# Designs tried in a protein design chat: VHH binders against EKC/KEOPS complex subunit cgi121 (cgi121). Part 76

Target 1, 174 residues: EKC/KEOPS complex subunit cgi121 (cgi121), of Schizosaccharomyces pombe (q9p7j3)
Amino acid sequence: MILPLFPETQVHVFVYENVSNCAAIHEQLISQNPIYDYAFLDAATILYKKQVYSAIIRALEDRRDEQMKTKTIHSEVILSLSPKTEISSAFRQFSMTKKSKNIVVVKIDSKLTEEEEFERLDKLVEGNRVEFSDEELQKLIDFKVLKKNYKLDPSTLENPLASILSSIALRGYS

## First folded at step 9 (VHH)

Design z61 (from z1 with S101E; framework vhh_7yz9_2)
Fold by ESMFold2-Fast, scan of step 9:
Structure z61 (fold): chain B 174 residues (1-174), chain A 120 residues (1-120)
Amino acid sequence: as target 1 above (174 residues)
Amino acid sequence: QWQLVESGGGLVQAGGSLRLSCTASGFTFSSYAMGWYRQTAGNEREWVALITKSGSTTYADSVKGRFTISRDNAKNTVYLQMNSLKPEDTAVYYCTARSYEKYYPTEDYWGQGTPVTVSS
């Protein structure tokens, strides 16, 4: 994908369902194994492509402006999904856990093509790749998790896109 | 006060073997992932191997099948067994410790480095 404000930044997003090795991946992420330098998100927290892109754009803006609060661009994406600037809360809310079954994986600044990244990730992730689309994401979302993470009431839950995007854009200013 | 003390470096001929050791003090060793990086003159530090607190291991493609990382929690020591050494393995090798407290590290501990020279 080409981002208008960041045209030279390579962005790849992958969705995996029925992942059997989340505990092993989580252990590698905690130990900060450089091979796992991706944003690993729990798909239960992601409803729209635009939700992921908004977090990516916010993270890239914070990097450009020298305002990153985390050590890597991928950790900054995870933080940027949260309506708060508290790092520990953002990771509890959005990152993959040992119990996750479906995940969204983001790679920024890859020197590899999408196909080459897929080959690499296929060796790390034991699951089935599906298209990064609103249709596929809607099969994997947990609406109870989404409601809690963005503090949605029943009236906004029917069409939450604007509320989610505003929460990401206004992170730290609520 | 924390310390990572490396030993076992030196000069070895191509095709030879060497075992690096790193003994940790001043922190709870069993709570940390331990790793090895290397740096050649004029280049950035390159990751070599990692062992998690549970004992899972991962290696850079350049060393897979030749190097083995292991740990002994009773001795607070991590090891790197280096077999079938090549001149390209010549570098200063650094021991590292990474916290399991957070997804990203709050701190990284680095040793002083131990030089390894592989002659042709």
Scores: ipSAE 0.014, ipTM 0.271, lowest interface PAE 7.3, mean pLDDT 84
Fold by OpenDDE, second read of step 10:
Structure z61 (fold): chain B 174 residues (1-174), chain A 120 residues (1-120)
Amino acid sequence: as target 1 above (174 residues)
Amino acid sequence: QWQLVESGGGLVQAGGSLRLSCTASGFTFSSYAMGWYRQTAGNEREWVALITKSGSTTYADSVKGRFTISRDNAKNTVYLQMNSLKPEDTAVYYCTARSYEKYYPTEDYWGQGTPVTVSS
């Protein structure tokens, strides 16, 4: 996938449900295994494709502007999902945990086709790949977590996408 | 050969001010984005403030309006002016330098840190 604003950067996004080895993946991330150079998100925190794209774009903008707050572009994606500027909070809110069952995996700067990248990732993730779509994401979302992460109230719940995107875009400006 | 040396930390009462300095050597200072992080015992480092090569600044929400990051390329020094300090600002503050090549981070440097203690 190519983003219009960043035509030289190839991005792939995958969704897995019923993942049995999140704990093992988490350990590899802690050890900073380069094979696991992805952004692993808890699918329970993701409602829209545009939410993920917005975070990716924000991260890429930060990199472009030489304003990355985290060490890697993938960690920056995780940070970019959060309305908060604290890295630890962002990871707590959106990153895959040992207890996660469904995940969204983002790869930035891929040199492989989507299928090739999938083949690589499939060796790391023990779960079922599903379509990266709003429909599938809606099946995996935890609305309680979503509401908490973005401080959604009855007024913003009428159009949660707008609220979420605003939160991402305006992080650090409130 | 590279080196970042923080200074200016110490004990201060709540509501007080401190100014941290970080002096760089061994690399082209003007080619690096500079930043400050802080860490308390048992916790991960928290991003505090960043200043790019062009002088653009950004802050964590917890310090916005109270802290100011600046740089003096002639002195190879980055500063953190901390006003209205709170006990929760107590931490070891670390200076970092980040190099970008074609918008990709290529090199990160860290100092040894300077302790800041804010008493209530």
Scores: ipSAE 0.467, ipTM 0.794, lowest interface PAE 1.0, mean pLDDT 93

Design z62 (from z1 with S101P; framework vhh_7yz9_2)
Fold by ESMFold2-Fast, scan of step 9:
Structure z62 (fold): chain B 174 residues (1-174), chain A 120 residues (1-120)
Amino acid sequence: as target 1 above (174 residues)
Amino acid sequence: QWQLVESGGGLVQAGGSLRLSCTASGFTFSSYAMGWYRQTAGNEREWVALITKSGSTTYADSVKGRFTISRDNAKNTVYLQMNSLKPEDTAVYYCTARSYPKYYPTEDYWGQGTPVTVSS
């Protein structure tokens, strides 16, 4: 996938359900293993494709403008999902944990095709790949987590998209 | 303050072996993942091997089957055993300690490097 505002940037997004090795993946992430240089998100926190794309666009804007608050573009995507500019809160809210079961994986600046990235991730992730679609994401979301992360009013919970996208665009001091 | 000191580099003929060591001080070694990178003149540092806090190891494709990374927490030391050396392995080798989380604007620890030259 290409983004209209960042046509030179290669972006791939993958969704895995029933992942059995999240503890092993988490160990590699905290070790800064270069092989695992992706944004690993807990699928319980993602309801829409647009939610992920909005965070990616915001992270790329912050990189372009030299305003990144984290070390990598992938960690900046995780931060950008949060309505607050607090790194520890964002990772607690959105990042994969050793107890996660379903994950969303984002790769930015890939030198590989989508097929090549999939083959690479297939060796790292022990789970079932599903389509990156609103339908599949809605099977994996935890609405209690979503409501808490975005501080959604009960009246917006049945159609939260605009609120989520606004929160990503207007977060904190950026 | 923190310090990483590499040793064991030198001259070796193709097909030979070297063992690099890196001793850490000034931080809690057992809490860090440890890695080896290498650099040739004019190029960025290239990742070689990583060992996690739990002892899990990973290697770059160019060195798999030839290099072995290990650690000794009692000695605050990480090792790189280099076998079946090739001229292409000629580089300055750097030890690094990886802090979590990668995402915070924290410093990774780096040594000053130890040169390895492989002749045919």
Scores: ipSAE 0.449, ipTM 0.777, lowest interface PAE 2.3, mean pLDDT 87

Design z63 (from z1 with S101G; framework vhh_7yz9_2)
Fold by ESMFold2-Fast, scan of step 9:
Structure z63 (fold): chain B 174 residues (1-174), chain A 120 residues (1-120)
Amino acid sequence: as target 1 above (174 residues)
Amino acid sequence: QWQLVESGGGLVQAGGSLRLSCTASGFTFSSYAMGWYRQTAGNEREWVALITKSGSTTYADSVKGRFTISRDNAKNTVYLQMNSLKPEDTAVYYCTARSYGKYYPTEDYWGQGTPVTVSS
C-alpha cells in the first residue's frame, strides 16, 4: 500500500485470529526484541481499515515533524490510535497482551514485499491469517472495548467511523 | 546512578574465541532484558543477541550457532560467548538493558562498549 502523503513509505498490515502464542510474543515485545519490530495491536480494538490507516498517517506526520513521543514508529502507531497523548494509557488500550486472541500487526519501512513479511510473521505468530478487511475486522472487534477507548456516545452511534477518525486526528487538541 | 561495564574484548585470530561480560549496577538487573549490539566506525549499531528476563534467547542470523548469550542474576552480569570468530565480527560491542513499564517500553541503559578485533 502507498499512502498519498507518504509515497516513499512501505506499509503492510496483517490480521491473525485464534493466536495461541500471545504470551510468548508479548514477552519478546516487552524485551524490545528487534525481530518483533512491528506494531502488535489487539484486534478487539480495531473496527475499520481506515482506523489503522489514520493512526499510521498520524504517526508518520509526527515523525516527519520531529514530534514523536515514543521510541519507534511502531510504538507511535499504537499511541496514535488513542484519542489522548498519554503513552501508558494508549498501550493499555490498544496493544496486544499475553491474553489477546486476535491481533492486527503493522509494519512500516519494510524493505520486504507483503508476501515476504507474511512468511516472516508466520514463523512468529501461531494463528490463522485472515484478510485485512472491514468484514474480517468486524468479526474480531469488542464493541464494549471500542466504546470505552473512544468514549462513544450511545445516544447516537449513527457513524462510529467518523467519531473514531476525528478522535485520532484531533489527538491531544480537544 | 546506573552503570553498565563491559569487559573481555581484545585482539584474537580468526577461528578463536572471546567471552564478553557486562556487569550492571544501580537498577534491578533481574527485571531487565539484556542484549548485545555491535558497531563499526561510520555504521549504525547492529543487534547481536538478546536474553529475556525469563532466560529466552534470540540471535541475529549472522552470529547464530557461533555466539551464546547468558546471564547470572546473582552477579548482575550478562555474557556473550563468541566462538568461531571471523574478521567480520570486528566491532565495538555494547551491552544494553531494556525494560518495559507496565504497558510500554521504558528505561534503556547502554554501556560504553568494548572493542573486539579479529585478525587473520
Scores: ipSAE 0.425, ipTM 0.759, lowest interface PAE 2.4, mean pLDDT 87

Design z64 (from z1 with S101Y; framework vhh_7yz9_2)
Fold by ESMFold2-Fast, scan of step 9:
Structure z64 (fold): chain B 174 residues (1-174), chain A 120 residues (1-120)
Amino acid sequence: as target 1 above (174 residues)
Amino acid sequence: QWQLVESGGGLVQAGGSLRLSCTASGFTFSSYAMGWYRQTAGNEREWVALITKSGSTTYADSVKGRFTISRDNAKNTVYLQMNSLKPEDTAVYYCTARSYYKYYPTEDYWGQGTPVTVSS
């Protein structure tokens, strides 16, 4: 995928369900293994494609403006999903854990095609690939987690898209 | 306060072997993943090998099968055993300690580097 505001930036997003090796992946992530240089998100926290794209755009804006708060563009995507500017909180809220079952994986600045990244990730992730679509994401979301992460009340929970996108765009100002 | 001190670099003929050592002080070594990177003049540092706190190892494709990373927690030391060296392995080799589950830019620990020259 090409983003209109960042046409030179290659972006790939992958969704895996029923992942059996999250503990092994997590060990590599906390070790900052370069092979695992992706944003590994818990799918329980992601409801819409636009949610992921908004976080990517915010992370790319922060990189462009030399305002990144984290070491990598991928960790900046994880931070950018959070309505708050606190790194530890964002990772607790959105990052994959040892207990995760379904994950969303984001790659920015890939030198590989989408198909080549799939081949690479399929060797790292022991799960089933599904389409990155709102339909598939809505099968994997945990609404209790979503409500807690974005501080949604019952009136917004029925149609939370605008609230989520505003939280991402206005992170640190809301 | 914290230090990473590399040793074991030098001049070696193609096909030879060297063992690099990196000794850590000032932090809890056993809690950190340890890695090796290398850099040639005019190029960015490239990753070579990583060993996690549990001892799991990973290698760059260019060195896989020739290099072995290991650690000795009692000595606070990480090693890189380099076999079947090629002229293309000529670089300054850097030791790094990776922070535990934090992506803050200021948490990188790096050594000062040890030069390795492989002659043809």
Scores: ipSAE 0.503, ipTM 0.793, lowest interface PAE 2.0, mean pLDDT 87

Design z65 (from z1 with S101T; framework vhh_7yz9_2)
Fold by ESMFold2-Fast, scan of step 9:
Structure z65 (fold): chain B 174 residues (1-174), chain A 120 residues (1-120)
Amino acid sequence: as target 1 above (174 residues)
Amino acid sequence: QWQLVESGGGLVQAGGSLRLSCTASGFTFSSYAMGWYRQTAGNEREWVALITKSGSTTYADSVKGRFTISRDNAKNTVYLQMNSLKPEDTAVYYCTARSYTKYYPTEDYWGQGTPVTVSS
């Protein structure tokens, strides 16, 4: 996928289900191992492809404008999923935890192809890759988590796309 | 209806300069980031330059130091000043506008393109 305003930026998104080594991956992220320089998201928080792409675009805009609040573009993607600019809150709400079972992995600025990144990630992630599609994401979402993270009411929860995208676009302004 | 109309393309010798203009109508120009892309036959469109609503600029590595993007909101126009042109800059140049509204990403707007030929 090419983003129209960021076509020089390589973006790859991977979805893994039934991941057995999230605790090990989490320890590598805490230790700041550069091999793990990806955004590792809990799939329980992601309902749509557009949700992920909106967060990526927001993070890239903040990097371009020299307004990133976090240390890396990948942590900025995690922050950008949150409706508020509180870093600790965003990570608690959206990042992978030791207890996660299904994850969404985002890589930005890769010079590798999608296939080459998958070969690298296959060595790091002990789980089953599935297609990055709305259909597959809808199998992994936790609607209680989604409702809490985006403060959705019952009517919005039935068709939450516009509300979620608005929350991401207005992070820090609403 | 929206429009993006490019002008200023043409034939120029290597080492020369051209200034491309793109005039917008039918949408609120000042609310959009504006960009330039180029395309050669058989290849996908390649991003060249971007200017944000606030005026911040970014450039592809192939044109850094040679090209300058600017905008004039009073004239609804974005410009691409191209200096030290090389034969490999030969392409059709397109301007584009995209914004992210508070509700949803706005549809991309594209011009028809203006050809630039740099002779060696």
Scores: ipSAE 0.000, ipTM 0.127, lowest interface PAE 18.4, mean pLDDT 82

Design z66 (from z1 with K102R; framework vhh_7yz9_2)
Fold by OpenDDE, second read of step 10:
Structure z66 (fold): chain B 174 residues (1-174), chain A 120 residues (1-120)
Amino acid sequence: as target 1 above (174 residues)
Amino acid sequence: QWQLVESGGGLVQAGGSLRLSCTASGFTFSSYAMGWYRQTAGNEREWVALITKSGSTTYADSVKGRFTISRDNAKNTVYLQMNSLKPEDTAVYYCTARSYSRYYPTEDYWGQGTPVTVSS
């Protein structure tokens, strides 16, 4: 997938449900295994495709502008999901944990086709791939977590997308 | 051999001010984005302030309006002016130089850190 704003950067996003080895993946991430060079998100925290795209775009903008706060573009994606500027908070809010069951995986700067990248990732993730769509994400979301992460109130819960995107876009401006 | 040397840390009362300095050597200072991070015992390092090669700045929410990052390329030095310090600002502050590349992993250089203690 190519983003219009970043035509030279190929991005792939995958969704897995019923993942049995999140703990093992997490350990590899902690050890900074280069084979696991992805952004692993907890699907329970993701409601919209646009939420993920917005975070990716924000991360790419940060890289472009030489203002990355984290070490890698993938960690920057995780940070970019958060309305908070603290890295630890962002990771706590949105990153895959050892207890996660459903995940969203983002690859930036891929040199492979989507299918090729899937084949590579499929060796790392023990779960079943589902479509990256709002419909599928909606099945995996934890609204309590979502509400907490973005401080959604009854007025914004009717249409949380605008609030979520605003939080991502305006992080550091409030 | 690259080197970043922080200075200016110390003990200060709440509401006080400190100015940290980080002097770079062994690399082309002007070619790197600079930043300050801080870390407390048992916690991960958190970013505080960043300054790009062109001088654009960004701050963590916790320090915005109180801290100011600046750089002097002629002196190969990056500064962090810390005003209205709070006890929660207590940490070891690290200077970092970052090289950005679209095709290669980000390259970071770090100093040894300078401790800042803010008493109540």
Scores: ipSAE 0.599, ipTM 0.850, lowest interface PAE 0.7, mean pLDDT 94
Fold by ESMFold2-Fast, scan of step 9:
Structure z66 (fold): chain B 174 residues (1-174), chain A 120 residues (1-120)
Amino acid sequence: as target 1 above (174 residues)
Amino acid sequence: QWQLVESGGGLVQAGGSLRLSCTASGFTFSSYAMGWYRQTAGNEREWVALITKSGSTTYADSVKGRFTISRDNAKNTVYLQMNSLKPEDTAVYYCTARSYSRYYPTEDYWGQGTPVTVSS
């Protein structure tokens, strides 16, 4: 993926369903194991590819502007998915947990190709990789979680894309 | 109030062994993942090894098979057993405790470092 304002930044996004080792992955994440330096998201919270891309762009803008609120670009992606600037809330809402079954994994600034990252990540995640597409994401979303995280009403829920993207872009202003 | 105190560094011949120790105080040691990093002059700190709360271990490729990380929760101590040492292992070795809030990573605790010199 090429980002217009960040053309030299390598971005890879992977989706895994039926992951059996989320508790083990979570243990490595809370240990801040460098091998697990990715943004691990609960797929129950992600409806669109553009949702993930918008959070990545916001995180990269905050890094460029020296305004990151978290320790790493990957944790900044997790924060950037939230409509609020509150770190605890964002991680509670979007980060994978021991109970997660389906995950979205983001890698920024990889020194490896997408194929090499796939090989490495596939060894860490015990699940089935699926295409990063709106179609596949819509099979994994939890609409109750999405509605709560973005405060969507029934009319917005019929076409939530613009509302979600606006929430990410306006984080901290609403 | 918290402290991490490293010891066990020194001069050793290539092919030799050293065991580094890091003793923690001022926080609940058993609740933290512990790690070792190393640094040579003019370079950034390089990760070496990590041990989780549950005792799961991981290593940098450069030390895998030669170094072993372990912990003793009763003594609030993490160890790095270094075998088959090479001149390239010469560095100051730093102990770290990995800090995590309920939901997100926070600032880590760091020791002052212990120097290791491996002669050819």
Scores: ipSAE 0.618, ipTM 0.851, lowest interface PAE 1.5, mean pLDDT 89

Design z67 (from z1 with K102W; framework vhh_7yz9_2)
Fold by ESMFold2-Fast, scan of step 9:
Structure z67 (fold): chain B 174 residues (1-174), chain A 120 residues (1-120)
Amino acid sequence: as target 1 above (174 residues)
Amino acid sequence: QWQLVESGGGLVQAGGSLRLSCTASGFTFSSYAMGWYRQTAGNEREWVALITKSGSTTYADSVKGRFTISRDNAKNTVYLQMNSLKPEDTAVYYCTARSYSWYYPTEDYWGQGTPVTVSS
């Protein structure tokens, strides 16, 4: 995947449903196991491909400008999904948990091909890989979670894309 | 004020064994995952082994079956038992304490490094 403003940055995004080992993955993540160096998101929080790409672009902008607030580019992606610059809240809102069932996995700056990353992740994630598409994401979203995370009005829920993208682009600024 | 103090490095012949130790102070050792990395001249630091706070262990493919990581929480110490050493294991070995929390990201702690030389 090529991003217009970051054409030399390699980005891969994977979606898994019916994951049975989230508790084991979570333990490896909090231990900073290098094998698990990815952004693991709860799919219940992601409605659109553009939502994920907007967070990736924001994280890359913050890295370029030497303004990252977290330790890694992958944790910065998680923070960038949140409408507030509040690290603990962002992780509570968007990160995979021990109880997650469906996940979105982001890899930035991979030295591996997409095929090699898939083979590696398939060994770590006990679930079914599905296409990273708006159609598949819409099967996994929890609209109550989405509404709470982005503070969406009832009238916005019918077409929330613009509101979500604005929240990501303008987060942390008053 | 935190410290990681490494010991046990030295010279050993190929096929030999060596045990590295790393003693922590200034933080709650039992709450941290502990790891070992190594670095050779002109190369980037390479991960070797990790032990989680629950005792789960993971190893790099290059050392799997030869190295064993363990911890003693009463002594605030993590160990790396290195068996069947090869010349390519020659490196400076670094101890690290990892506390990554999705709620409270913290700085990783690093030791100063201990050199290991394996002769043919």
Scores: ipSAE 0.332, ipTM 0.701, lowest interface PAE 2.9, mean pLDDT 86

Design z68 (from z1 with K102Y; framework vhh_7yz9_2)
Fold by ESMFold2-Fast, scan of step 9:
Structure z68 (fold): chain B 174 residues (1-174), chain A 120 residues (1-120)
Amino acid sequence: as target 1 above (174 residues)
Amino acid sequence: QWQLVESGGGLVQAGGSLRLSCTASGFTFSSYAMGWYRQTAGNEREWVALITKSGSTTYADSVKGRFTISRDNAKNTVYLQMNSLKPEDTAVYYCTARSYSYYYPTEDYWGQGTPVTVSS
């Protein structure tokens, strides 16, 4: 995928359901294994494609402006989903855990094609690939988690898109 | 003050073997994943191997089947056994300790590097 604000940046987003090896993946991630250099998100926290794209754009803006607060562009995507700039909070809220069942995986600056990244990820992730679409994401979301992460009222929860996108765009500047 | 001290580098003939060691002090070695990287002149550092806190190992495709990474927590030491060496393995080899809080940028440690030259 090409982002209009960052046309030179290659972005791939993958969704896996019924993942059985999240504990093994998590250990590799916290060990900074270069093979696992992706943003691994808990799908329970992601409702829209635009939510993921907004976090990617914010992370790329922070990198461009030399304002990254985390070690890698992929950890910066995870931070960028949070309405606050607190790193530990963002990772607790959005990052895949050992107990996760469904995940969203983001790759930025891939030197591989989307097909080659799929081949690589299929060797790392023991789960079923599904389309990165609002329809598929809506099957995996946990609305209680979403409400807590973005501090949504019940009425906002019925149509949360604008609130979520504003929270991501204004992270740390409000 | 923390330290990572590499040893075991040198000159070896193609097809030969070397064992690199990296001894840590000044931090809790057992809490860190340990890795090896290498660098040739004019190129960025290339990852070679990683061993996690639990002892799980992974390798770059270029060294898989030839190199073995291991650790001894009692000695605060990580090792890289290099077999069937090729001229393309000629590089400066760096030991690194990777924080288990990978999102914080200041917790990784790096050694000074040890040179390995493989002649044909």
Scores: ipSAE 0.529, ipTM 0.803, lowest interface PAE 1.9, mean pLDDT 88

Design z69 (from z1 with K102L; framework vhh_7yz9_2)
Fold by ESMFold2-Fast, scan of step 9:
Structure z69 (fold): chain B 174 residues (1-174), chain A 120 residues (1-120)
Amino acid sequence: as target 1 above (174 residues)
Amino acid sequence: QWQLVESGGGLVQAGGSLRLSCTASGFTFSSYAMGWYRQTAGNEREWVALITKSGSTTYADSVKGRFTISRDNAKNTVYLQMNSLKPEDTAVYYCTARSYSLYYPTEDYWGQGTPVTVSS
């Protein structure tokens, strides 16, 4: 995918269900292994494609403006999903854990095609690839987690997209 | 304070072998992932190998099958065994201890570097 605001930036997003090796992946992530330089998200927290792209755009804007709050662009994507600027809480809420079962993986600044990244990721992730689509994401979401992370009341849970996107775009301005 | 001291570099003929060592002090070595990077004049440091605290290893494609990273927690030392050396492996090699903080802009620990020259 090409982003209109960042046409030179390669962005790929992948979804895996029934992942059996999240503990091993987590070990590599905390070791800062360059092979694992991706944003690994818990799919229980992601409802829409637009949610992921809004966080990516925010992270790229923060990098462009030299306002990143975390060490890497991929960790900045994870932070950017949060309605708050608290780094530790954002990671607890959105990042893959050792006990995650379904994950969303984001790659920014790839020099590889989407197909080449799939081949690479399939060697790292022991799970089933599914399409990055609203339909597939809605099968993996945990609405209890979504409600908690974005502080949604029952009236917004029925159509939460605008509220979620606003939270991402206006993070830190409340 | 913390320190990483590399040793074992030098001049070697193509096809030869060298073993680099990096000894750590001033932090809990067994809790850190350890890595090797290398740098040639005018270029950025490139990653070579990583060993996690559990002992799992990963390598850059350019060295896979030729280099082996290992650690000895009792000696606070990480090693890089370099076999089948090529002129393209000529670089200054740096040892690093990787912080667990992907979240905050904190420094990883770095050694001073040890030069390796592979003659053709």
Scores: ipSAE 0.349, ipTM 0.723, lowest interface PAE 2.8, mean pLDDT 87

Design z7 (from z1 with A33N; framework vhh_7yz9_2)
Fold by ESMFold2-Fast, scan of step 9:
Structure z7 (fold): chain B 174 residues (1-174), chain A 120 residues (1-120)
Amino acid sequence: as target 1 above (174 residues)
Amino acid sequence: QWQLVESGGGLVQAGGSLRLSCTASGFTFSSYNMGWYRQTAGNEREWVALITKSGSTTYADSVKGRFTISRDNAKNTVYLQMNSLKPEDTAVYYCTARSYSKYYPTEDYWGQGTPVTVSS
């Protein structure tokens, strides 16, 4: 994917369903194994492709402006999904857990092609890859989790996209 | 005050061996994952090997089968045994300690680096 404001930045996004080894992946993330330098998101928290892209754009803007609050661009993507600037809260809300079943994986600044990253991830993730599309994401979302993370009321749940994107863009200003 | 002190670097012929050591002080060594990175002039630091606090190891593809990382918690020391060295292994080698974090990299401890030169 090419981002208009960051055309030189390589971005790959992968979606996996029915992942059986989330506990093993989580252990590698806690141990900070460099092989796992990706943003591993719980798919229960992601409803739209634009939600992921907005978080990526915000993270890249913060890196460009030397305003990153976390140590890696991938951690910054996870933080950027949250409407708040509290790192531990953002990770509790959006990152993969030992109990996750479906995940969204983001790689920024890869030196590998999309196909090469997939082959690498296929060795790390024991699950089925599906298309990164709104249709597939809507099969994996947990609306109860989404409502809680973005503080959505019943009227906003009818069309939550604008509210979610606003929350991401205005992180720390509301 | 924390310290990571690296030693064992030097000049070696291609096909030779070196053992790097990194001794830690000022923090609870047994609670940290330990790793080795290397850097060539003008390039980013490249990850080489990792050993977790539980003792599991992982290696970069470029060094698999040739390098072995190990640790001695009683001596607060992590080692990198480098065998079958190639000219491409020429770099400054850095020791790092990473705290146990539930989700993301926190404050890392870094050594000052030890140079390794492999002649053809």
Scores: ipSAE 0.006, ipTM 0.306, lowest interface PAE 9.6, mean pLDDT 85

